# Ledger of designs, part 1: VH-VL binders against Pleckstrin homology domain-containing family G member 5 (PLEKHG5)

All scores and structures are predictions.

Target 1, 101 residues: Pleckstrin homology domain-containing family G member 5 (PLEKHG5), of Homo sapiens (Human) (o94827r584to684)
Amino acid sequence: QLLLEGSLRMKEGKDSKMDVYCFLFTDLLLVTKAVKKAERTRVIRPPLLVDKIVCRELRDPGSFLLIYLNEFHSAVGAYTFQASGQALCRGWVDTIYNAQN
Structure headers, positions and changes below count from the first letter of each chain, unless a header shows other numbers; Kabat numbers aren't used for antibody chains.
F, E and O are the ipSAE of ESMFold2-Fast, ESMFold2 and OpenDDE, as the mean of both directions, binder to target and target to binder. V2 is 0.75 times the mean of E and O plus 0.25 times the DockQ between their complexes.
Where letters were taken out, [cut] stands.
The coordinates of atoms that the task and the answers printed are left out; those that the model quotes come from them. Centres of patches stay.

## First folded at step 1 (VH-VL)

Design b1 (framework fv_bepranemab)
Fold by ESMFold2-Fast, scan of step 1:
Structure b1 (fold): chain C 101 residues (1-101), chain A 117 residues (1-117), chain B 112 residues (1-112)
Amino acid sequence: as target 1 above (101 residues)
Amino acid sequence: EVQLQESGPGLVKPSETLSLTCTVSGGSISSYYIAWIRQPPGKGLEWMGTIYYSGSTNYNTAVQSRVTISVDTSKNQFSLKLSSVTAADTAVYYCARDLYEWGFDIWGQGTMVTVSS
Amino acid sequence: DIVMTQTPLSLSVTPGQPASISCRSSQSLLHSDGKTYLEWYLQKPGQSPQLLIYEVSNRFSGVPDRFSGSGSGTDFTLKISRVEAEDVGVYYCMQSIQLPLTFGQGTKLEIK
């Protein structure tokens, strides 16, 4: 089931931020490229299983951190997402928490 | 290995609604699109529409007023409904995986639909 | 809609001879990302279509090297260097740059 979707800006490591379009389902999060081909988007990261995500709001307004864990509970990915406002950021974090329960 | 399998009624009466199901097995449907393509006997291929895991759809304008595609993510199933059918809708109907990078790489076996009284 | 036109509509070849199929699009298939979205599919008798070539010239996994694609803009060609019996079927080009997705009419390849 789809819970939330929308535009975000994503940063991974030292790379510049990039525009992404994200879909949050009850079981996973998909990160897609903002550029479309015949109204289809490209998934740019493997699906992120909701139960393997550690999500934290950041002190920077409108930003949250997403850490992805492997089966040994070791971090294998870290992403910073920026929403266009603090309320939208809160919405993403809260919806992720709700999906984990 | 991802596999797609279509199922349908085989025979549909004129003016009724055709309902087809595509079942995906062997993997998650979340990272690609599913398309429906049909082929009338002895003729070429016609794309009917495409759906994503989110339920977002795009339809061929030629059938847009009659076609609805939907997804049941809990069953990994896609459905196509085509209303007000005529003999011109007689065709083999395929579902296919649509990957951004290379197109329709996996196709179902197809299901024959005949529109006849 | 982008119209895809194939020539010839049918051809017969003896085994081991080359075959060439042309596909013309009514508009350029070059995307803003720098790629050209033209695919070739083969439908063997009684079977579902199968992907042969994507992005004009890239052979899909498992496709024999006797198949090659070329072209740019609006004019594209599929070549089979040495036709084998298992190559019999209908070949379709397809554009995936713009909705609706459209196929050519198909080219039937027969032996002899």
Scores: ipSAE 0.157, ipTM 0.749, lowest interface PAE 3.8, mean pLDDT 89

Design b2 (framework fv_bepranemab)
Fold by ESMFold2-Fast, scan of step 1:
Structure b2 (fold): chain C 101 residues (1-101), chain A 118 residues (1-118), chain B 112 residues (1-112)
Amino acid sequence: as target 1 above (101 residues)
Amino acid sequence: EVQLQESGPGLVKPSETLSLTCTVSGGSISSYYIAWIRQPPGKGLEWMGTIYYSGSTNYNTAVQSRVTISVDTSKNQFSLKLSSVTAADTAVYYCARGEYFLDAFDIWGQGTMVTVSS
Amino acid sequence: DIVMTQTPLSLSVTPGQPASISCRSSQSLLHSDGKTYLEWYLQKPGQSPQLLIYEVSNRFSGVPDRFSGSGSGTDFTLKISRVEAEDVGVYYCMQSIQLPLTFGQGTKLEIK
C-alpha cells in the first residue's frame, strides 16, 4: 500500500541536488523525477526495498540520510533527502521506520 | 530464462466480465512492470494498462472505467478484469514485461484469444 | 493522446535489398530528462511482438545490426540494411513519453 508521497530534494554523492517526487509503499520507496504535467513521471533510481534501507535524520535541519544495503548488508547506495521543513522531514523518517516494523 | 504465459476463458458472453491471468516463470517480478496489450483480429496493438509489482496501476482512459489489473507477488501472477464486454473487446490479449531501465516491453507472453459472442 | 502515424502501411522488398519505415508523432517525444521515448517492435506471422529498438536508436539484445533506428522530435525511421526472409511481419512504433502508451497502425513487410 502507499503510505506517503511528496516532493523532496535528493543528493547522491558529489552530484547537485535534484527535485524528486517520492512514493513510499509498505515494501519499497520509489524515487521519481517530476516533470511538466503532461509528461510521464519517470522512476530515476531502482526501487529501494524498505527492509534494505538504513534511515537517519541529519543535523542539517529538514534533511535525512538513506543508506541502501545489498543482500550481504553492504552499503551500495547513499542518498540525502531534503524536505521543505523539519516537520515534513520527521514525517518521512517516522513513516519509513513504521514501514520497517 | 523468463517467460510469461497468459490464460483465459477463450469465449465470453456480452455484458459479462472477462478475467485473464498472466503467470511469470524463470525469474523475479521485482522491479518490473507488467502491461496488458490487446490486438483485435487483423488490427494493431492497443495498450490497456500497466501494473508495477507493488500494485501501482496506470490504465488507458479508453477502458479505464471497465478495467482492473492486479498482482499476486507470492505467485508471480498478474490478472486483468474487464467488465461489461462487447464484441469490440474480441482480441488476442498479451501480457508483457517492461524492464525498469529500458522503458520498453522486452518479454511478451504468447497471447490468449478472447472471443466475445453470444 | 499522442497519435503515431506509420508510412507506408505495407511494402514488398526483394531479399538483400534495404527497407525503410517512417513513424511520425503528433507531439514531440523528447522528454525533459533529455531522452526520446520511441520504440520499434516486430510481430512475425502468428507470433507475439518482439522489441527491436528502444530510445530511438538503441538495438535490444540479440537484434541483428542490419536494423537501425534514427530520428528526433516527431520524425523517426527504422531501416533494415538488407532484408532477410525472417524479417517478414508487421512493424510497430510506440511512444512511451505520455500516457496512454500508443502504437502506430503498423507496417507490413513482405518479400517479393
Scores: ipSAE 0.007, ipTM 0.645, lowest interface PAE 10.1, mean pLDDT 86

Design b3 (framework fv_bepranemab)
Fold by ESMFold2-Fast, scan of step 1:
Structure b3 (fold): chain C 101 residues (1-101), chain A 119 residues (1-119), chain B 112 residues (1-112)
Amino acid sequence: as target 1 above (101 residues)
Amino acid sequence: EVQLQESGPGLVKPSETLSLTCTVSGGSISSYYIAWIRQPPGKGLEWMGTIYYSGSTNYNTAVQSRVTISVDTSKNQFSLKLSSVTAADTAVYYCARDSWEGYDAFDIWGQGTMVTVSS
Amino acid sequence: DIVMTQTPLSLSVTPGQPASISCRSSQSLLHSDGKTYLEWYLQKPGQSPQLLIYEVSNRFSGVPDRFSGSGSGTDFTLKISRVEAEDVGVYYCMQSIQLPLTFGQGTKLEIK
């Protein structure tokens, strides 16, 4: 079931931030981009299984870190997400935590 | 090697509904978009629509009132239905993977299936 | 709809000579992400189309380096530095920035 959706800005490594639209389900997170390429909605990362996510709220206001683990518990992806405000950021972190528990 | 294969009736009567299937073999394209493109004999290519494996679709406005694309993830199959066909719908129909990871393009195409609309 | 116009519609080339195909779009294909969504496909006789070039100038895996794409905005070119017999077919440009996705009318390449 869908738990939360909304616009975020995503940063991976040293690359520029990009606008994304995310859908959080009970079992997975989909990261999409509103593709102005043909007005299509594109899933820009493979589905991120909730069981494989490590989520941490960052001191940087309105931002949270998401680390994706492989089957050996090794990090294979790290993404920083920025919400439009601290309350929305807390909402994302809390909902991810609740989906994991 | 991942392959796409179209199948369906070679002959359809005017006013009937054309039904085609695209089968994925050699792997799962569950994270990709699948598009349907057609080509009338001796003419160019026309995009008809695209579906993401979740069921989300986009259609060409020229055919959107008549076209439906669907997916059966358990069978790795995609289907196209085109209603109220006419002679203008006679074409080779292709399915193609619309890759968004690495190669942002139609990187894998089926062999195509010829559909003739005739009485 | 974005209209894609190719020139010439057909050309005949002696083996080993260069070939050039132009593609013009009715609107800019530059996306706000900085990428230009223009692709080139080749359809050999009796075969399905195959990807040659994506995002204007990137060769797809296995495509010989004699093929090159260039251009920006609304004007694009596909060049073959030395045409070989296996290059015969119809070349299509395609834009994927705006729905509906649209192809050029095709350019038929033949050997003299």
Scores: ipSAE 0.006, ipTM 0.616, lowest interface PAE 9.4, mean pLDDT 85

Design b4 (framework fv_bepranemab)
Fold by ESMFold2-Fast, scan of step 1:
Structure b4 (fold): chain C 101 residues (1-101), chain A 119 residues (1-119), chain B 112 residues (1-112)
Amino acid sequence: as target 1 above (101 residues)
Amino acid sequence: EVQLQESGPGLVKPSETLSLTCTVSGGSISSYYIAWIRQPPGKGLEWMGTIYYSGSTNYNTAVQSRVTISVDTSKNQFSLKLSSVTAADTAVYYCAREGLDYWSAFDIWGQGTMVTVSS
Amino acid sequence: DIVMTQTPLSLSVTPGQPASISCRSSQSLLHSDGKTYLEWYLQKPGQSPQLLIYEVSNRFSGVPDRFSGSGSGTDFTLKISRVEAEDVGVYYCMQSIQLPLTFGQGTKLEIK
């Protein structure tokens, strides 16, 4: 079920980038973050169903865009993720594409 | 228009278990963190614990040995059980939604339910 | 645990005058994501707390421009530029960077 996990930086709308830890499963993506010096990990977005994700690599080295669609195929969320390098970014995008097939 | 409403017994005897329910209306609980926060008469606020709809919990270590928070997705309800109660547990108990976009900020609160522990 | 200390414990303000409440944390509330996790709540008499400010300085939806938050690290301030009768109640700061989540002891704002 779990295909990929790791640390990313996430930006949503006008907000500053934040450190997140993501878990990609065959059917969904979970976005979490940990509180500094605590044992707590929180899912900070509702689970994102893989079949409702539109993913695209961006021109910024190591960044990709994720658009989330509702049941009517309308965008209800948009997230930019940055990996620590271009190879890892391509890994995320490719794994999401593979999960969609 | 999401609303939270607490329900409880009002009066509980010392040494017994206090059981409280928080009912969510106006929306699905499928993405919410719900916290329990209490306030003794004339005192400040104390966080008890938080639960995600999946059943994952975090508890305040001060009450961790006595507290259990659970979720019933079929009833759209969260519950708190606090065992071995004493007069120090007399308080108004609130449930509050923890906003995902605001990290731990409690954007919606129930009206609170008063619990008195006495013989 | 992170300890949150508010000053003053109470203040009385003439309507239309400004009010200022301080909150100090025993540890920095700055996260590695660049955000500072400090919130302000107002509890009006007989009511539940309500969110006023999150992440130090962001007003929650519906909160009047009279309210502003500022600060960094361990030292934070809530200001009301012109106090109105509806602002009476107890103000609490809260940190959400570390478990357990902790509140200040509260500051009671009265009119006179």
Scores: ipSAE 0.006, ipTM 0.602, lowest interface PAE 11.8, mean pLDDT 84

Design b5 (framework fv_bepranemab)
Fold by ESMFold2-Fast, scan of step 1:
Structure b5 (fold): chain C 101 residues (1-101), chain A 120 residues (1-120), chain B 112 residues (1-112)
Amino acid sequence: as target 1 above (101 residues)
Amino acid sequence: EVQLQESGPGLVKPSETLSLTCTVSGGSISSYYIAWIRQPPGKGLEWMGTIYYSGSTNYNTAVQSRVTISVDTSKNQFSLKLSSVTAADTAVYYCARVYDEFGTSAFDIWGQGTMVTVSS
Amino acid sequence: DIVMTQTPLSLSVTPGQPASISCRSSQSLLHSDGKTYLEWYLQKPGQSPQLLIYEVSNRFSGVPDRFSGSGSGTDFTLKISRVEAEDVGVYYCMQSIQLPLTFGQGTKLEIK
């Protein structure tokens, strides 16, 4: 079931932030990016399983950290997401926590 | 000058679905988000939910099972649907823009409100 | 849910005198980003609410300097240094740190 969707800005490592459109389902998070010429949505990361995500709000207003774990509980990916403001950021983090419980 | 204008049916029968529209004029809806707030006669304010222009939503848990908010960017319109209405849903319904500059989440521009009465 | 409690529920003030309204939250409104997410709104009779103050003490554009907000943690105050006739209405505090967003029950300000 789809729980939440919307625009975020994503930063991975030292790369510049990029505009993404994310879909949060009960079992996975899908990160996509619009392809301007075709007006299509393209999946740009492998699906992130909800049970392998560690998520926390950051001090920067409207930002949260998402750490992706492998089967040994080792971090294999880290993403910073920025929402349009504190309330939307809180909504993303709370919905991810709810999906995990 | 950005303005918000609500429109709705005025009267809705119990058990039906209430549908409201908020039209944005004087500017684009990009880079901010819209909340729906209601006020029963003689009572205080209750937040219903918020939507960003991209379609991301947050809902008040009190109405979460009955409420859906959507956006049509081509028309600069937001919509609220509330299913299975009862007399308790009688209220003035407002749409408001969230003032969102570096983590400020206040409602800076409000529509004039539209009165919805639920009765048979 | 965070519960917001306002006192008093109603207040009658002679023009030119000060007014003070209190707002208490059931938990701290201080975020880890160092900001406190508390707003004040005024709803004049027959009108939509209007934003007065955000982040405890910041006056919104166009709001007269006779309005001031203060407080921290769970205890907040809105002060009007010299009440004018145009200040009549219902004042609401709101927290925006946690979903659902919640308002106080309102304080009605009347002129004597």
Scores: ipSAE 0.000, ipTM 0.605, lowest interface PAE 11.8, mean pLDDT 83

Design c12 (framework fv_cixutumumab)
Fold by ESMFold2-Fast, scan of step 1:
Structure c12 (fold): chain C 101 residues (1-101), chain A 123 residues (1-123), chain B 108 residues (1-108)
Amino acid sequence: as target 1 above (101 residues)
Amino acid sequence: EVQLVQSGAEVKKPGSSVKVSCKASGGTFSSYAISWVRQAPGQGLEWMGGIIPIFGTANYAQKFQGRVTITADKSTSTAYMELSSLRSEDTAVYYCARETYDLFGEGYYMDVWGKGTTVTVSS
Amino acid sequence: SSELTQDPAVSVALGQTVRITCQGDSLRSYYATWYQQKPGQAPILVIYGENNRPSGIPDRFSGSSSGNTASLTITGAQAEDEADYYCNSRDSSGNHVVFGGGTKLTVL
């Protein structure tokens, strides 16, 4: 089921900051971006399985780190997400933790 | 406030090994990597390797691959660095430092450093 | 190290501005972090993520980057700024940590 959705800013590299709209389900996280030509949301990353995510709040209030693991428990991706405020950030982190239970 | 507490100075013979510990006091390793950095007398900083305790994986600088082993015990918040086949040029101060590990982006910094462990290799 | 290059020494007059540079291809992909080290002490973080200062670092310290070059600027150098300064980043793969050779700053 859908647990949480909303707008976030995502960094995956030094210069790759972008506005995204994320959907958190009980088993996966979808990262989407609107495409001007279609005016529809497009999934821009493969689905991130909740059981392969390591999520940690960052020192910057309102930001959290999301590390994605492969089947060998090696990091294959790292994403920094920024919410519009500290409370919303805590909501994302807590909901991800709850989904992992 | 987190501190990194390192084990005491060591004097070793060439060909032996040394194991240095680094314990987090006042916090845990949950969101951080631990890096090991050495400095020979009058020389610069040299990264040896690091470990990300949440992944259980260590990563080593090419120069030390095969001689260094970095481990962590999450239950005691302690990281270890073992260097084998010691040579006189391994005489240095060995630091542990807490690093935010982010494969991409701006999270690569070491904000808390241990005071260093002096290792002297002499015959 | 060949991956990150720093000049070994630089001098600045008291109260003047000095710029310490770090050059390497990995700096196109990753921001440099800067550390200050005084004799007999562990390094101290002074700048991270291009231009962020940790609590306790004076506002005269700033960072910048352009292309393959990162710079640490000290505006209005003080006597206590005399130290070795190291830049730090990831290699081009992002998997290994690399330090520059260090720059000894002398405040005249």
Scores: ipSAE 0.006, ipTM 0.578, lowest interface PAE 13.8, mean pLDDT 81

Design c13 (framework fv_cixutumumab)
Fold by ESMFold2-Fast, scan of step 1:
Structure c13 (fold): chain C 101 residues (1-101), chain A 124 residues (1-124), chain B 108 residues (1-108)
Amino acid sequence: as target 1 above (101 residues)
Amino acid sequence: EVQLVQSGAEVKKPGSSVKVSCKASGGTFSSYAISWVRQAPGQGLEWMGGIIPIFGTANYAQKFQGRVTITADKSTSTAYMELSSLRSEDTAVYYCARDSGEWLYDTYYYMDVWGKGTTVTVSS
Amino acid sequence: SSELTQDPAVSVALGQTVRITCQGDSLRSYYATWYQQKPGQAPILVIYGENNRPSGIPDRFSGSSSGNTASLTITGAQAEDEADYYCNSRDSSGNHVVFGGGTKLTVL
């Protein structure tokens, strides 16, 4: 089921930040392109399985790090997300943590 | 709010081993790396190694390879550093510190929370 | 040999500006992080990611880098700034952490 959704800014590696709209389900996180005009929402990353995610708040206010693990517990993806405020950021991290437990 | 609580001071004989603990309270333990840094009396800071508990992987500085073992127990939120074959030169304060964990963005590696230190004295 | 080099001591008059430097080839690729340590205490983080301050660190502390050199600047030094300052970064391989030798700051 859908637990949380909302607008975030995402950075992957050295690439520039991009506006995204994320959907957190009980079993996966879906990252989509943010829509500014009347156009379809598009998934821009493969679905991220909740049990393969390591998530933590960053020092930068309102930001969190998401590390994606393979079957050997090695990092295969890293994303930094920025929410519009610290409370919303804490909400994302807490909801991801709760989905994992 | 994350705090790191270290075990108490130790006095050891040359040739023995010491195992220092570092218990994290508050916050997310397994998502951060824990580093071990020592400081001999009147000397500078020296990185010994670190562990990322979620991965179970440890990295060691070359100087300590073969003598140091760093482990973590996620169920108790505790990291350990064991140093064997102790010499008088190992007399130091041993710190644990929480690493940012931004090793995937190498430019932002930093230690933001430090334990108060454990004094280890090696004497005959 | 140390991969990061710091001068062992520097002094500054109260209210004046001081710059503490850290040099090493790895600084061409990685930012320096700076720690303050007072006698009998654990280090505290004062600057990371070139010029970011943790909450609670005064704005008189700033960082900069150019080529193989990183600098910590304290503008309007206060008595409580008297401490040892350590830079750290990655070694040339990027796989290990290395510390500079430390700089003792005396506030006159």
Scores: ipSAE 0.000, ipTM 0.562, lowest interface PAE 16.1, mean pLDDT 82

Design c16 (framework fv_cixutumumab)
Fold by ESMFold2-Fast, scan of step 1:
Structure c16 (fold): chain C 101 residues (1-101), chain A 119 residues (1-119), chain B 108 residues (1-108)
Amino acid sequence: as target 1 above (101 residues)
Amino acid sequence: EVQLVQSGAEVKKPGSSVKVSCKASGGTFSSYAISWVRQAPGQGLEWMGGIIPIFGTANYAQKFQGRVTITADKSTSTAYMELSSLRSEDTAVYYCARYDSEGLYFDYWGKGTTVTVSS
Amino acid sequence: SSELTQDPAVSVALGQTVRITCQGDSLRSYYATWYQQKPGQAPILVIYGENNRPSGIPDRFSGSSSGNTASLTITGAQAEDEADYYCNSYDSSGDHVVFGGGTKLTVL
């Protein structure tokens, strides 16, 4: 079941920021970008299982942090997302929390 | 129907700054980005940077980092590009263009603003 | 820059087929788009998402891609197709938009 979708800006490690389109389902989050063989959309990260995500709103306005855990509950990925405003950021964070219930 | 209407031609002295505007009309509020692309006389297209107005944060090509500032005023549906420390080499036509970040293309272009830098 | 490489010029006889090529490593991951520019005018989108045409672009324009190469094909070139053609994509990081150097098409 699809719970939420929309455009975000994503940063992973380094200085790189990119525009992404995200789909949040009841069990996973897909981060996408257009690519040849995907007919306009490519999942650019392996599916992020909702029960493996630690989500925290950041002090930077409209931003939230996503930490992804492996099978041993160790952090293996960290992503910073920026939404268009605080309300949309809160919407993303709340919907992720709801999916984790 | 989407239209991008740019401000008029500018003549500037070396060392000054120029700020050009791009007013969008038609279409709906969306995740579309507004980019600035320049073209020096007889040369090719060069992407300077872009902004998704709802995010407010701009992304710049490496060559222009530190000299260019791209902003948007959502209340007037207007994007701006300010280029500082102008040089003769900055003489160009400056285009704004709407970028579909999902499709990876520019679907609408402004008619261009000529900026001439001379003493 | 040289991130996307195009030949600077190509010619085609009226009514014949021409292929304009764009090459770069980022094209393995991202679609190329194509723009037509005539003197004194802003560029016009002619092909996006590999082989899609916007409304108003004639059927004679088509796109294709293979590996690190994208191509714009004009089947049955017309005099009005004489223009500069630019390919466009992301750089290898996916963070920046880049243009090819442009190809001037002359219709003989």
Scores: ipSAE 0.005, ipTM 0.557, lowest interface PAE 14.6, mean pLDDT 80

Design f1 (framework fv_cofetuzumab)
Fold by ESMFold2-Fast, scan of step 1:
Structure f1 (fold): chain C 101 residues (1-101), chain A 118 residues (1-118), chain B 111 residues (1-111)
Amino acid sequence: as target 1 above (101 residues)
Amino acid sequence: QVQLVQSGPEVKKPGASVKVSCKASGYTFTSYAVHWVRQAPGKRLEWIGVISAYNDNTYNNQDFKGRVTMTRDTSASTAYMELSRLRSEDTAVYYCARGDYLWEFDYWGQGTSVTVSS
Amino acid sequence: EIVLTQSPATLSLSPGERATLSCRASQSVDSYGTSYMHWYQQKPGQAPRLLIYDASNRATGIPARFSGSGSGTDFTLTISSLEPEDFAVYYCQQSSDWPLTFGGGTKLEIK
């Protein structure tokens, strides 16, 4: 089931922020972006299984941290997402928590 | 040319398992997800699940939860779908298909007939 | 899950006629400005062949007589002038939500 979708800005490591459109399903999160050449949206990061995600709101307004774990529960990816507002940010974090049950 | 070539037909008894292979060629195997779809005689197409292009993460249709295992061998450019505890209603043609997670299935394997009979 | 209902189940027409096939979704398949609805053609003993993706885009190698339209929950596949090779079963498929689902199919047969 699709639980939440929307535009976010994503930062990975020291890279600059990029515009993404995210789809949160009951079991996974997809990070997409328009494909410049084809003018289509495409998944641009490995699908993130909900049960391997750790997320927390950050002190920066409207931002949250998403850490992705491997089979040994070690962090293998870290992403910072920025929503257009604090309420939307809380919505993302809460919906991810609810999907994890 | 892009091709997906599947293993040959299988005949199984109820309770057995079957493993179907899908060998990809003509593109970078790790750039596209592999989906599995089946079609029982005279019935609609039914989505089974997908295996990630980037890692071994899978997402399966709940109707197959606990019975389906999808794997891949990147060195051989081959994807596998194993279905266990077979029932007569699992009799179908099983297809692999190339796609992305929100995209269409642009190339399909030829199909593998699986017959489950006592 | 998103249920796709195709109508009619069977459409009987002659070569040269226009075919209009419908697919209705139980909920919207639109996201990020795109309608994630696709159309496939299947002939007996063959794998499905992609015709239309994202509601209205023709796949590589597909003749111009095939076109798709629609958004939200209502989608149409149109074949402007039927050729003999077009008599087949047509399926719609959504990729907006999990599990991915297919319609029941429309069989296009010679009148």
Scores: ipSAE 0.021, ipTM 0.710, lowest interface PAE 6.6, mean pLDDT 88

Design f2 (framework fv_cofetuzumab)
Fold by ESMFold2-Fast, scan of step 1:
Structure f2 (fold): chain C 101 residues (1-101), chain A 119 residues (1-119), chain B 111 residues (1-111)
Amino acid sequence: as target 1 above (101 residues)
Amino acid sequence: QVQLVQSGPEVKKPGASVKVSCKASGYTFTSYAVHWVRQAPGKRLEWIGVISAYNDNTYNNQDFKGRVTMTRDTSASTAYMELSRLRSEDTAVYYCAREYGFDLYMDYWGQGTSVTVSS
Amino acid sequence: EIVLTQSPATLSLSPGERATLSCRASQSVDSYGTSYMHWYQQKPGQAPRLLIYDASNRATGIPARFSGSGSGTDFTLTISSLEPEDFAVYYCQQSSDWPLTFGGGTKLEIK
């Protein structure tokens, strides 16, 4: 069941940032590559299971952090997402928390 | 101290290739992307492209398509930009610069490498 | 690509005066709550130096007399009271869309 979708800007560590279009379902987060005309092209990360995500809102306005855990509960990925504003960022964080409960 | 130190000046003939190096020090090399920018005498700055020091992903300006190759060597903390099939219009100072933050601005720059293409 | 137009091409002022430099983009550089416009200073024979990022944030070590403002397509760099070392060429740069582009520059020269 789809809970939330929308455009975000994603950065992995200090890697180059990229425009993405994300779909949050009750069990997973899907990250796709966006094109300039707002068309989604492809999935660019393996599906992120919501039960393996640690999500934290960041001090930077409109940004949140996702840490992805493996089956041993060790961190194997870290992604920073930026939304178009504080309210949208809070919406993403709250919806992820709700999906985990 | 963050420093980007570039290789010395080059004089090349038309049709040759040039490879400019950019050695980073004073920070974790793999944590910051490296941009390449050139400036012909008396002209504006022109963006060539960027390479991630973390995973070697590149994005190049279409104007240089097929002629520019960007690479990095994590063990040497060095980024490279190679420009092939040189023309007289490629005569410029070539800069490397470190990207800081999410917003693709360049906080530290190399001193520049003069490349002259002449017959 | 996004074209940046800087004006004036040359600005002749004396130390102590206020400088106002303009940069106009061919389309909006605003995205994700940020204006992706940055300013650099370049002195002859030297690499550019970052002054302002994201329209209005001063880079580390940049004196308080430098300020940036604007959003959308219209941006301004202001130097409140010129010092002798401020006479240089100033470039704006956008990072809202690929490829990254620079303006034509404004040369700030002594009257």
Scores: ipSAE 0.006, ipTM 0.607, lowest interface PAE 11.0, mean pLDDT 85

